# Ledger of designs, part 11: miniprotein binders against q6w4x9r395to579

Target 1, 185 residues: q6w4x9r395to579
Amino acid sequence: GHCSLEGGSFVTTFDARPYRFHGTCTYILLQSPQLPEDGALMAVYDKSGVSHSETSLVAVVYLSRQDKIVISQDEVVTNNGEAKWLPYKTRNITVFRQTSTHLQMATSFGLELVVQLRPIFQAYVTVGPQFRGQTRGLCGNFNGDTTDDFTTSMGIAEGTASLFVDSWRAGNCPAALERETDPCS

## First folded at step 3 (miniprotein)

Design C5
Fold by ESMFold2-Fast, scan of step 3:
Structure C5 (fold): chain B 185 residues (1-185), chain A 80 residues (1-80)
Amino acid sequence: as target 1 above (185 residues)
Amino acid sequence: SVERLYELAKWLFEIGKYLIELAIKNNDREGIKLGIYLLEWALRIFEIIAELSGDPEYEKLAKEVEELIRKAREFLEKLS
């Protein structure tokens, strides 16, 4: 399965359901029992002046009990707060420059992340078949049914993206809907 | 596009080889496993573009990757 974060404001879930994302917070993209050491993939959104969107992806984070790997739009890779030279390797994760404009995080546990640095910061998440029906977060539940892709952190299937997105906030941030309705936000 | 897929597969093949060489030097089982994972991903892409293009050169590349995976797995078994 494939999940994408594109154009600063668009997300396509593992079950191929597209929706528009408007928010300035850290959000959980993917949680699964298949990720070792309580791993989770997260996305950081902020206002960046991108004309086609009110919000833009600014960083992707992989967090586990052992690691906090941050890949940011300024092309800096850190783990546990320390900048790393590429290629950077842990026991099960390697981050490397795939092309002049793309970084990749490859893992031994069926998760792959490709980050486009230029011209627009974007992310592409690929998971193996072992993740089918076992994912939670903004990328959906990967069960082959798009009607429940907006399942909140409380386990409720929503018909709209706004409540779904807000349920996956990983910090104390304003709700996406509230910021969009404020003309000075 | 086929060109973009080829570049990705080639990059995965190069990085996978590099990681396996480093991991073998360090008797690093997890590093060898990661290298094999990257090589298997490169293999899948080369197989796809070989099917799409019909060009035997990509089948040859797929065979090269497959052989390296086999060698790496044999070494991994010795580290148990």
Scores: ipSAE 0.000, ipTM 0.093, lowest interface PAE 19.6, mean pLDDT 72
Fold by OpenDDE base, second read of step 4:
Structure C5 (fold): chain B 185 residues (1-185), chain A 80 residues (1-80)
Amino acid sequence: as target 1 above (185 residues)
Amino acid sequence: SVERLYELAKWLFEIGKYLIELAIKNNDREGIKLGIYLLEWALRIFEIIAELSGDPEYEKLAKEVEELIRKAREFLEKLS
């Protein structure tokens, strides 16, 4: 399964459902029992301009009982708040520079993260087949059905992205604004 | 500001608790995990506030959150 966060406000789920939202909060991208130590992948969005529609991804966070790995747009990687030099390796996670503009977080448990730092901060999440039907968050449920990708944290399938996205926020932040993606873009 | 951080942590705490309670009721493992994550965030913020402010009340609150996390994790293990 491949989930992408692109263009500052666009998300494509594991089931390949595209949607757009504008929010300035931290959101759970991926939660799954397949992630060890109660791990979860999160995305941090912030304002990138003066308008409400000017939002962008500014960091990706992997949080577990053992680690809090932050990859920020400033090309800083931290674990539990401490800056780390690359390549950085924990028991199950390795963060390294893939290219001059890309960082990669590789894991031993079937999660891969590629972060494009420039020109736009973007993230690409890949999960193994063992994750099928066992994912939650903004990246969807990876069950091959796009119609239920907007399932909230409460298990309610929403028809629009706004309530779906808001349900996965990890903070007291403003409600997300949704906009349909242009299929021609 | 400490005040803003507190409000955020409080929100996370309340929502986390709610999610865990709901998840326990429904034997929802993933729901429990989500609640734990929110509580973890709350815990970290409360600890930061406690450190910055020196107010022991925030430390007490942090301990409360930590205890809830512990219990939630224990329950989660039972569901596994």
Scores: ipSAE 0.000, ipTM 0.190, lowest interface PAE 11.9, mean pLDDT 87

Design C6
Fold by ESMFold2-Fast, scan of step 3:
Structure C6 (fold): chain B 185 residues (1-185), chain A 80 residues (1-80)
Amino acid sequence: as target 1 above (185 residues)
Amino acid sequence: SVEELYEEAKRLFEEGKRLIEEAIKNNDREGIKLGIYLLEWALRIFEIIAELSGDPEYEYLAKLVEWLIEIAERFLELLS
């Protein structure tokens, strides 16, 4: 299955349901028992550089009991707060520069992430068949039925994207990354 | 390629050096830290190029970057 985060705040779920949302926070993109060490993939959204009313993807985070890998739009890769040069390899995860504009995170457990750095920061998530029916988060439940893709963190299928997105917020929302410049007052 | 890695490391080195020079002049701890961060990336890339190419010129460049990081760290300690 394939899930994409494109054009700033557009999402297409594993069951190919597209939606758009307004949000400035860290959101759970993918949780699954198939991910080792209580792993989760998360997406960080912040205000757009063009318009303060729009939001855009600024970083993707893979968090587990052992690792906190952050890939940000400024082309910095960190693990547990320390900058890593590429290619970066752990036991089960390798992050490398696939092209001048794309980074890839490959794993041994059936998850692949490709990040487009330029001209617009975007992310593409691929999961193997073992994840079918066993995912939750912004990328949906991967069960082949789009009518329940908006299943909240409480297990309720919602008819609107806004309630769905809000339910997957990862706690408090201070700016996760230092912004390019101070906001204009 | 080695040429592409070299251009990336050179860019990081020049920017890191510039930031540190200005930050020291302005007693800016955060600017020094950012400059050190960029120099550390340049250092790692030069070390890889040196290992892959076997060319001692890249080992000299890596040592130069390491020296600048050490100088910047000393200034960071001096700023109270």
Scores: ipSAE 0.000, ipTM 0.058, lowest interface PAE 26.2, mean pLDDT 72

Design C7
Fold by ESMFold2-Fast, scan of step 3:
Structure C7 (fold): chain B 185 residues (1-185), chain A 80 residues (1-80)
Amino acid sequence: as target 1 above (185 residues)
Amino acid sequence: SVERLYELAKWLFEIGKYLIELAIKNNDREGIKKGIELLERALEIFKKIAELSGDPEYLELAYEVIELIWEALEFLRKLS
């Protein structure tokens, strides 16, 4: 399945439920028992430089007991706080430049991440069929039903994106904003 | 061409919107889901055009499609 983080603040889940949010925090994008050593994929959002979006993606983080790989919009890749030259390889993960504008993180466990660096920092997450029904986070539960994609960290299906997003916050940050009175924004 | 992709996406958006409006009036779960499929196709095309052109107006159109999909999914949630 495919999950995308695009256009500053757009997210499309593995079950193809699209939404947007306004938040400035680190959020859990994907958790699954299929990820080794308590692995999780996380997304960092900050105040936007993009005129049509209040907040935007600035970094993607893969965190496990062995690795903390950060890929930032500044085209810097670090692992456990140390800058790495590409291509960078660990036992199960390879980070390399796929094109002049795209970096790829390939793994041995069925997760693939592609980040677009220019003109706008964007991320694309691909997971194998073994992840079906076994994912949690901003990318949804990958169960083939879009009506429960806003399942919070507490296991409750919510009707609003802001409550869903806030439940997957991985730090002490402001709550996500929902523009209820301006549906065209 | 960008022009042909734009025409296709606009057509899919208009038909998807109409189908959802009709399905909501009839509490038709299957019709809402079909309308969402058409809107998702329009969204992917607007995103492709935004990438190819670098023009933020296509991201504005993508936002409109997302808002409508979100409304339709909220309605489906209430029907379940």
Scores: ipSAE 0.000, ipTM 0.168, lowest interface PAE 18.5, mean pLDDT 75

Design C8
Fold by ESMFold2-Fast, scan of step 3:
Parts: C-alpha cells; structure tokens; sequence
Structure C8 (fold): chain B 185 residues (1-185), chain A 80 residues (1-80)
C-alpha cells in the first residue's frame, strides 16, 4: 500500500482517498501492531512562508521505544536528538540519500519511506501486505474501503477530513512542535 | 575500465533495489532473493572499483549496498 504527503498539505491514503487539511501540529501518519517497539510514523506541519498562511510538511518522524528518527526539510537527520551523517544505520533501519533531492528510510519490517527534499518537501509511505487492515492514522486503515478511511483515534468514522485529522494530533498544539522554552517569557 | 564497471554496478544496484522494493509490497520471497543476488553482484563490482580507484564514493556505495542486503535478508526472516 502507498500513502503520499504532497503539495504541502495534500494526503492520499493507503486506500487511495485524497484529502487536504489546514492544521499546524505533529500528526500520527501510521500506527500498527506490525511496527516493532510500539513504532509510529508522524508528520510535522507548519506554516509554509512568511507571506502565506498555507500549511506545509516540514518534517517526518519515526518514533519507537528505542529511536526517534527525524528527517527535516533542512536535510538534517537526527536520532534521539543527535545529528547523523548519511548513510545512517540501526539494526532494522537504514537512512540514505537515494538521489540528490531524495532520502530513503528502508526497514526490515515492511515499511519504506521516501522523502523529497526539493523543490517541495514531500513524503511517500509504502507498506507490505501484512499491514492490510492493521493501520491507523492519517494514512487510513488500509482495508480496501475508502468510506471508513476517516476513522478517528476514538474509532469513529467521520464524513469530513477536519475532524479526522484533528483526532490524530500528537499531543497539544503548538506544544507538539517542541520549541525551546524562552528563558524570559 | 573503471567507468564501464561503474555503469554495470549502478545498473545492477538500481534494478536489484527496485526488485526488493516491489517484492516487499507483495511479500514476494523469490523477488527479494533475486534482488539480493543483483545487489551482491553490484557489491562485488563496487568493492573492486574501490580497490582500483581509491575513491571514497565507491566505498560509500559498497557500504550502502551491504546494509540494504542486510535489510532485505532480515525481511526474508520475517516472511518465514
């Protein structure tokens, strides 16, 4: 299955349901029991520019009990807060430069992530058949039926993208953006 | 020549990795094994070029191919 995050704020689910949203937060893209160590893939969205209020993807995060791999639009890759030179390897994950404008995260558990760095930061998620019917998050439930792709974190099927997207926020916004605290504020 | 070996190795690498990515989408054990065989051939060539040229780019490519073979082999274990 394929899920894409394109054009700043467009998402196409594993069941090929397209939608757009206007939110600035960290969102859960994919959770599944098929991901080891309570793994989850997340996306960080923020305002795209100083002159526009459009929402855009700024980072993708793979989080588990052992790892917090962050790939940002600034071409910085970190794990657990430490910058890593590519190619970067853990036991089950390898992050590398696929082309001059694309990074890839390859895994041993049937998940692949491709990130386009330029001209627009975009992400493409691929999962193997073992994930069918076992995914949740912004990429949908991967059950072959688009009518329930907007299933919220509480298990309710919504008819609109806004309630669906809001339910998959990771923590409270804007706190979920993990800003350094201002010592004078 | 180093240039001829390089183009052959890149071709094998790209095709082998493409086969593995497609095979993972389908839980296709034979596709993964075929892709690994192509990556192993690419790895052998990159190692030879690295020795002949001393260019760190070929050492980088050999290392990357080794890691991708390891990832593919671990996925085969998952499919057992």
Amino acid sequence: as target 1 above (185 residues)
Amino acid sequence: SVEELYYEAIRLFLEGWRLIREAIKNNDREGIKKGIELLERALEIFKKIAELSGDPEYEYLAKLVEWLIEIAERFLELLS
Scores: ipSAE 0.172, ipTM 0.646, lowest interface PAE 5.3, mean pLDDT 79
Fold by OpenDDE base, second read of step 4:
Structure C8 (fold): chain B 185 residues (1-185), chain A 80 residues (1-80)
Amino acid sequence: as target 1 above (185 residues)
Amino acid sequence: SVEELYYEAIRLFLEGWRLIREAIKNNDREGIKKGIELLERALEIFKKIAELSGDPEYEYLAKLVEWLIEIAERFLELLS
């Protein structure tokens, strides 16, 4: 499955459902029992302008019992707060420069992350087939059904993105604003 | 299994790209060629997985690897 975070505020789930939101918080993108050591992938959004609708992705975080890997828009990669030179390898995670504008986090457990640094900070999440039906978060549940992608952290399927997104906040922050997705985006 | 094939492909990809990156830094044509070889093997596996599983996600990965091969080949040409 492929989940994308593009254009600063657009998300396409593993089931290919597109939506848009504006928030300035850290959100859980992906939780799954298939991620070892209670791993989770998260997205950090912040204000990119003066209006509440000017928000953008500023970092991606993989958090587990062993690691806290942060890939930020300024191209700094840290693990547990310590800056790391690339390529950087842990037991089962490798972060490396794919191109001049792209970083990649590869894992031994079926999670891949590509981060585009420029001109817009964007992220692309890929999970293996073993994750089917076993994912939750902003990237959805990867079960082939787009109608239930907006399942909240409490297991409630929402019809709109706002409550869905807010349910996956990793901290206290303002409520997200929902907007319709441009089909051409 | 598809999972095992995937992990093998990823290992090949990582090793191949590492070799290419190092080779570029050192102006090592042979190193680039070796890296490309590994990427090509990874590409083959991803295509196989795509065929076996019918899941387009692996076709996407294949395209990614193919793109990286093209980049590596371009560097190889520059070192000629």
Scores: ipSAE 0.012, ipTM 0.251, lowest interface PAE 8.6, mean pLDDT 88

Design C9
Fold by ESMFold2-Fast, scan of step 3:
Structure C9 (fold): chain B 185 residues (1-185), chain A 80 residues (1-80)
Amino acid sequence: as target 1 above (185 residues)
Amino acid sequence: SVEELYREALRLFFEGVRLIYEAIKNNDREGIREGIILLYEALRIFLEIAELSGDPEYEKLAKEVEELIRKAREFLEKLS
């Protein structure tokens, strides 16, 4: 299965359901028992620096009990808070520059991430067939059934999309509350 | 219907982005141009939906597509 985060604020799930959302938080993109050491792939969204979108993808995070790998739109790769030179290898994960505009994170457990740095920061997630029906998060459940769900997600029903997205927030996001109450925002 | 137009616009948008992504990986100018053409078609449909529906969210989507086209064209100009 393939999941993509494109155009700053668009998501296409493993079941090929497209939707758009606005948010300034870290969201669980993919969580599965197939990921070792309680692993999860996360997406960080922040206020967009461009006039045409409210929020955009700014970093992708792979978090497990052993590793916290962050790939930022600034082309910085860190693990557990320390900057790493590419190619960077652990036992099960390799992060390297695939092209001048793309970074790739390859794993031994059936997860692959490709991050486009230019012309716009965006991410592509590929998972093996062992993940089918065993994923949760923004990328969907990968159950092969898009009927009716596809109609709902293709509609511009911000209310329902926001509730779905909010369910996948990783931790608390005080910035969201400040944005609602701050008269300067 | 607006719903059918929206589905077609999304199909064109995501196919255009995917084509540009693959073309950039392969240093393929023609592939980038083909992707940009699909993005322009998606833009046209989003603008049509905006006029038919009066919903400002479709104008926002159109502006996002337009900005992505601008960035892709800038990348194409610098490609060698």
Scores: ipSAE 0.000, ipTM 0.117, lowest interface PAE 19.6, mean pLDDT 70

Design D1
Fold by ESMFold2-Fast, scan of step 3:
Structure D1 (fold): chain B 185 residues (1-185), chain A 102 residues (1-102)
Amino acid sequence: as target 1 above (185 residues)
Amino acid sequence: SAEELERLAKELVEKGLELLRRGDPRGLYLIVWGVRLAVESGSPELIAEIAKKALELAKELLEQGRYEEAAELVARVAELLIEAGREEEAKRLIEEFRRLIE
């Protein structure tokens, strides 16, 4: 399975359901019992300077009990808050430069992440067949049926993206308070 | 302007080299952008100066046993030169680095 985060705020799920959202929070892309040590892949969105897009992907985070690997649009890779030279290797994860514009995070547990750094920060998530029907988050449930790809964190299948996306919010969002005072934002 | 791009490129490269010398890998980010701005400015002299300074730091890193850091610095600069259509300069940089290793 393939999930993509493209064009600033466009997502295509593992079951190939495309949708778009505008948000400025950290969101859960992928949770699965197949990820070791309570691992999760997350995406950070923030406001962009592009005239036709208000929000864009600014970082991808892999979080587990052992690691917090952050790959940012600034081309900086950190683990547990410390900047790392590439290639960076742990027991099960290697982060390396695939091309001058792409970084790759390869794992021993069937997850692969490719990040395009330029011209627009984008992410591509690949998971092995063992993940089928065992994923949750913005990338969908990978069950071969797009009709329930908008399953919220509460387990409810929604017909629209807005409630789905909001349910996968992982942190406090200053943008939510701003929107309460500015209806044009 | 081209002159402003050259000034910014020089500043980014100098700051980046200092960060790398201190072991801060964020210095690579600054050097990469410095090289890109130098290429965009159209100054062959500035690009040659940057390649020379990168090689000098790589030599310092090798003397300190920091082989992977030296190799990554040279590789990143060489890749940017190739992207900019400066394959001969990239080739020379790689050959000079090879001589430092042996």
Scores: ipSAE 0.000, ipTM 0.353, lowest interface PAE 12.4, mean pLDDT 80

Design D10
Fold by OpenDDE base, second read of step 4:
Structure D10 (fold): chain B 185 residues (1-185), chain A 102 residues (1-102)
Amino acid sequence: as target 1 above (185 residues)
Amino acid sequence: SAEELERLAKELVEKGLELLRRGDPSGLLRIVYGVFEAVRSGSPELIAEIAKKALELAKELLEQGRYREAAWLVLRVAYLLIEAGREEEAKRLIEEFRRLIE
């Protein structure tokens, strides 16, 4: 399964459902029992301009009981608040530079993350087949059905992205704005 | 030892600067780490030297249009200086940077 965060406000779920939102919060991208130590992948969005529609991804966070790995748009990689040199390796996670513009987080448990740093901060999440039907968050549920991708944290399937996205907020933030995905973007 | 930390800090900063000059932003982290180690060592001279180099690098970054990275670098170094009780030096660093971007 492949989930992408592109163009500052576009998301494509594991089931290949595209949608767009504008929010300035931290959101849960991926939560699964397949992630060890209660792990979760999160995305941090912030304002990139003066208007409400000018929002962008500014960081990706992997949070577990053991680690809090943050990859920011400024190429700062931290774990539990401490800056780390690349390649950085924990017990089952490795963060390294893939290219001059891409960082990669590789894991031993079937999660892969590629972060494009420039010109736009973007993220690409890949999960193994063992995650099928066992994922939650903005990346969807990875069950091959796009119609139920907007399942909230409470297990309710929404018809629109706004309530879905808001349900996966990790903090107290303003409500997200929904917009139809433009295929020409 | 303190001496070893100082040596390490200098080395890390130099390596960081070199990486940045080659277009590798990962050098920013190395510089910050170097400053951190310098602060831990308690060497005012080393801290001052690193701060100076950070400003120089910031200038280079600005010339390359890398404004965010320049600002980030300066602010991080300033923060570490403040943590080390070197508030005036941090202030000077920020002021000098402000003059560069005005």
Scores: ipSAE 0.000, ipTM 0.207, lowest interface PAE 13.2, mean pLDDT 84
Fold by ESMFold2-Fast, scan of step 3:
Structure D10 (fold): chain B 185 residues (1-185), chain A 102 residues (1-102)
Amino acid sequence: as target 1 above (185 residues)
Amino acid sequence: SAEELERLAKELVEKGLELLRRGDPSGLLRIVYGVFEAVRSGSPELIAEIAKKALELAKELLEQGRYREAAWLVLRVAYLLIEAGREEEAKRLIEEFRRLIE
């Protein structure tokens, strides 16, 4: 299945339901029992918008018990807070530059992420068939039915995107401050 | 240059459609990149050509019983056109696809 985060504020779920996103926090993009070590893919949105909506994707995060891999719009890749040179390899994950404007995160467990860095920061998520009906988050439930793609974190199917999006909030807001590298003194 | 973007867009879309036709889902990602470059080139003629080629493959996929892949391809291209401010082209693409599935 394919899920995309594009144009700063647009999402297309694994079941091909498009919606517009207006939030400035960290959100659960994909969570599944198919991800090892309690893994989850997250998206960070901030007001430093490229779109007219003031909301734009600024980073994608893969979090597990072992790793916190952050790929940000400033073209920095970190793991557990430490900057990494590409290609960067762990036991199950490889992050590398696919083109001059794109990074790819390849995994051994059926998840692929492609990030467009320029001119607009965008993300494309691919999952294997083992994920069918076993995903939750902004990318939807991947069950082949778009009518319940707005299922909240509490398991309620909503008719509108706003309650759905809000239910998948994670971490602190504003998320941008959490990732600053500005030294104190 | 705009001409270089058009050439890249055509190559990416053609390869992506070929990959999808033979069952390789990575073809969709190449089409996404191709549509993006086509939009950046500023060529409405190229965008129309890409939409037409996407519909042609969607028809082939429908004939093979590959309904989900056909729908995903068309909706993905339409979504990218909406994102790029090409709403009318997206509406035409969706309507043409709807006619194929009726």
Scores: ipSAE 0.000, ipTM 0.121, lowest interface PAE 18.2, mean pLDDT 74

Design D11
Fold by ESMFold2-Fast, scan of step 3:
Structure D11 (fold): chain B 185 residues (1-185), chain A 102 residues (1-102)
Amino acid sequence: as target 1 above (185 residues)
Amino acid sequence: SAEELERLAKELVEKGLELLRRGDPSGLLRIVYGVFEAVRSGSPELIAEIAKKALELAKELLEQGRYLEAARLVYIVAFLLIRAGREEEAKRLIEEFRRLIE
């Protein structure tokens, strides 16, 4: 299955349901028992300067008990806070430059991530058939039915994206992102 | 093993609840991971215990005006209830919470 984060603010789930993303924080994109070491894929969104979106993808994070791999729009790859030369290899994960404008994270466990760095930061998530019906997060549940793609972290299908998106927020936003999202107080 | 998953779940959830009480929202991420480990362990008793503790903190957060954090905990409780086969209780909890914040 394929999930895409495109045009700064658009998400298409594994079951091909499109929606627009307006939040500015870190969100859980994909969790599954198929991911080793309690792995999760997360997406970081910030205020956008591009005309087609008010919200923009700025980084993708793969987090497990052993690794915190961050791929940012600044073309920096870190693991556990340390910058890495590409290609970067661990036992099960390889991050490499696929083209002059694209980075790829390939894994041994059926997850692939491709990020487009230029002209706009975008991400493409591919999972193998073993993930069918076993995913949760912003990319949906991959069960072949789009009517329940807005299933919140509590397992309830919503009719709107707002409650769905908020339920998958992963906690703290960086201080810089919080300054950009000044609330009305 | 299931026993090791139960230990990890308890550790992550207790740590996460403590962080949220102190005002550190990163506690929510630990609770989310703890819930997944609890589900993988297959223990109905552990799932019920975690749901009870999360709901207690959610009520404390509401009293403190921390509505967004309370909502996230309510969502976690509802998820645990659904996994335990208590879908109607989960629906009632969500509806009650929505009325409180509207």
Scores: ipSAE 0.000, ipTM 0.104, lowest interface PAE 21.1, mean pLDDT 73

Design D12
Fold by ESMFold2-Fast, scan of step 3:
Structure D12 (fold): chain B 185 residues (1-185), chain A 102 residues (1-102)
Amino acid sequence: as target 1 above (185 residues)
Amino acid sequence: SAEELERLAKELVEKGLELLRRGDPSGLLRIVYGVFEAVRSGSPELIAEIAKKALELAKELLEQGRYEEAAFLVRWVAILLIRAGREEEAKRLIEEFRRLIE
């Protein structure tokens, strides 16, 4: 299955349902029992001047009990807060520069992530067939039915994207936090 | 089904081309995912048509000074063709792109 985050605020779920949202927080893209060590893939959104978008993707995060891998639009890759030289390898994950404009995170557990760095920061997520019917988050439930792709973190199918997206907030909003900590404000 | 993959591929590519022509870079990944689905469908005719459309759009992007987007588009299609075992089509696409930039 394929899920994409493109054009700053567009998402296409694993069941190929497209939607758009505007957000300035960290959101859960993908949770699954197929991800080891309570793993989750997350997306960070912030304010943007991208064409036809008020907010845009600024980083993708893979978080587990062992790792916090952050791939950001400034082309910095960190794990647990420390910058890493590419290619960067862990037991189950390799991050490498696939092209001058693309980074790839390859895993041993059926998850692949490719990020486009330029001209606009975008991401696409590929999962193997073992994930079918076993995903949740902004990328949908991967069950072959688009009518319930807006299933919230509480398990309720919503008719609109706004309640769905809000339910997958990871609890922080980087843009708001940065403004509040500004020494001049 | 193969027919569903072909339909999805055509829809993604068509929408992606439309978005890019309007100046919306989100079209790049739509086209890339369209190519993924076309490869999965196993349709050589669809793959060839997508490659042709990508080259035509790359020329339009070059004329607009959008060099990075043009290069991204051609590179991604070529990579997916190679992964699908369609190496000769990938070589042809790259060669045609080189002629456009010269």
Scores: ipSAE 0.000, ipTM 0.130, lowest interface PAE 16.4, mean pLDDT 73

Design D13
Fold by ESMFold2-Fast, scan of step 3:
Structure D13 (fold): chain B 185 residues (1-185), chain A 102 residues (1-102)
Amino acid sequence: as target 1 above (185 residues)
Amino acid sequence: SAEELERLAKELVEKGLELLRRGDPSGLELIVEGVRLAVESGSPRLIYEIAWRALLLAIELLRQGRYEEAAELVARVAELLIEAGREEEAKRLIEEFRRLIE
């Protein structure tokens, strides 16, 4: 299955349901028992400006008990806070430059990530058939049915994207800048 | 002149929309340039017309299962509108697209 993060703030799930993203936090893209060592793939979104409610992808993170691999729009790759020269290899993960504008993270456990660095920072997630019906997060549940692709972190299927997206927030991302113009909203 | 910018904007957008319909991704860059020229021309009506036509093409692409191209088109046009101070047109474009995909 394929999931894509494109155009700064658009997501297409593994079951091919497209939706728009309006958050400025770290969000869980993919969580699954098929990922080793409590692994999760995450996306970091930030504001593209101060006066408009536009957001864009700024980094993709793979987090497990062993690794915290961050690929940022600045073309910097880190693991556990240390910058790495490409190609970068661990026991189960290899990060390398596929083209002048694309990085790839290949794994031994059926997950593959391709990141477009230019002209727009975008990400493409591919998972093997073992992930079918066993995914959670912004990329959906991969069960072949788009009607429940907005399944929240509490296991409830929503009809709209807003509650779904908000349920997959990770980290501490206050909307302080928006509150500066609307402090009591 | 403003009239020449409007004419060029319309020509680029029309060509870009046709190319994208046929599966040629170079059409997106023509639409982007057409939006820039429309903004430079200072015609709110033309800017609104282009945003609406981009939305209509996005609907056609969604119908064909071309979800990524539809989202990219809307995102690129909305970004240009926001950069040009046309936030209301951008918000409306995004809201209508979101309504169609939800």
Scores: ipSAE 0.000, ipTM 0.069, lowest interface PAE 25.6, mean pLDDT 73

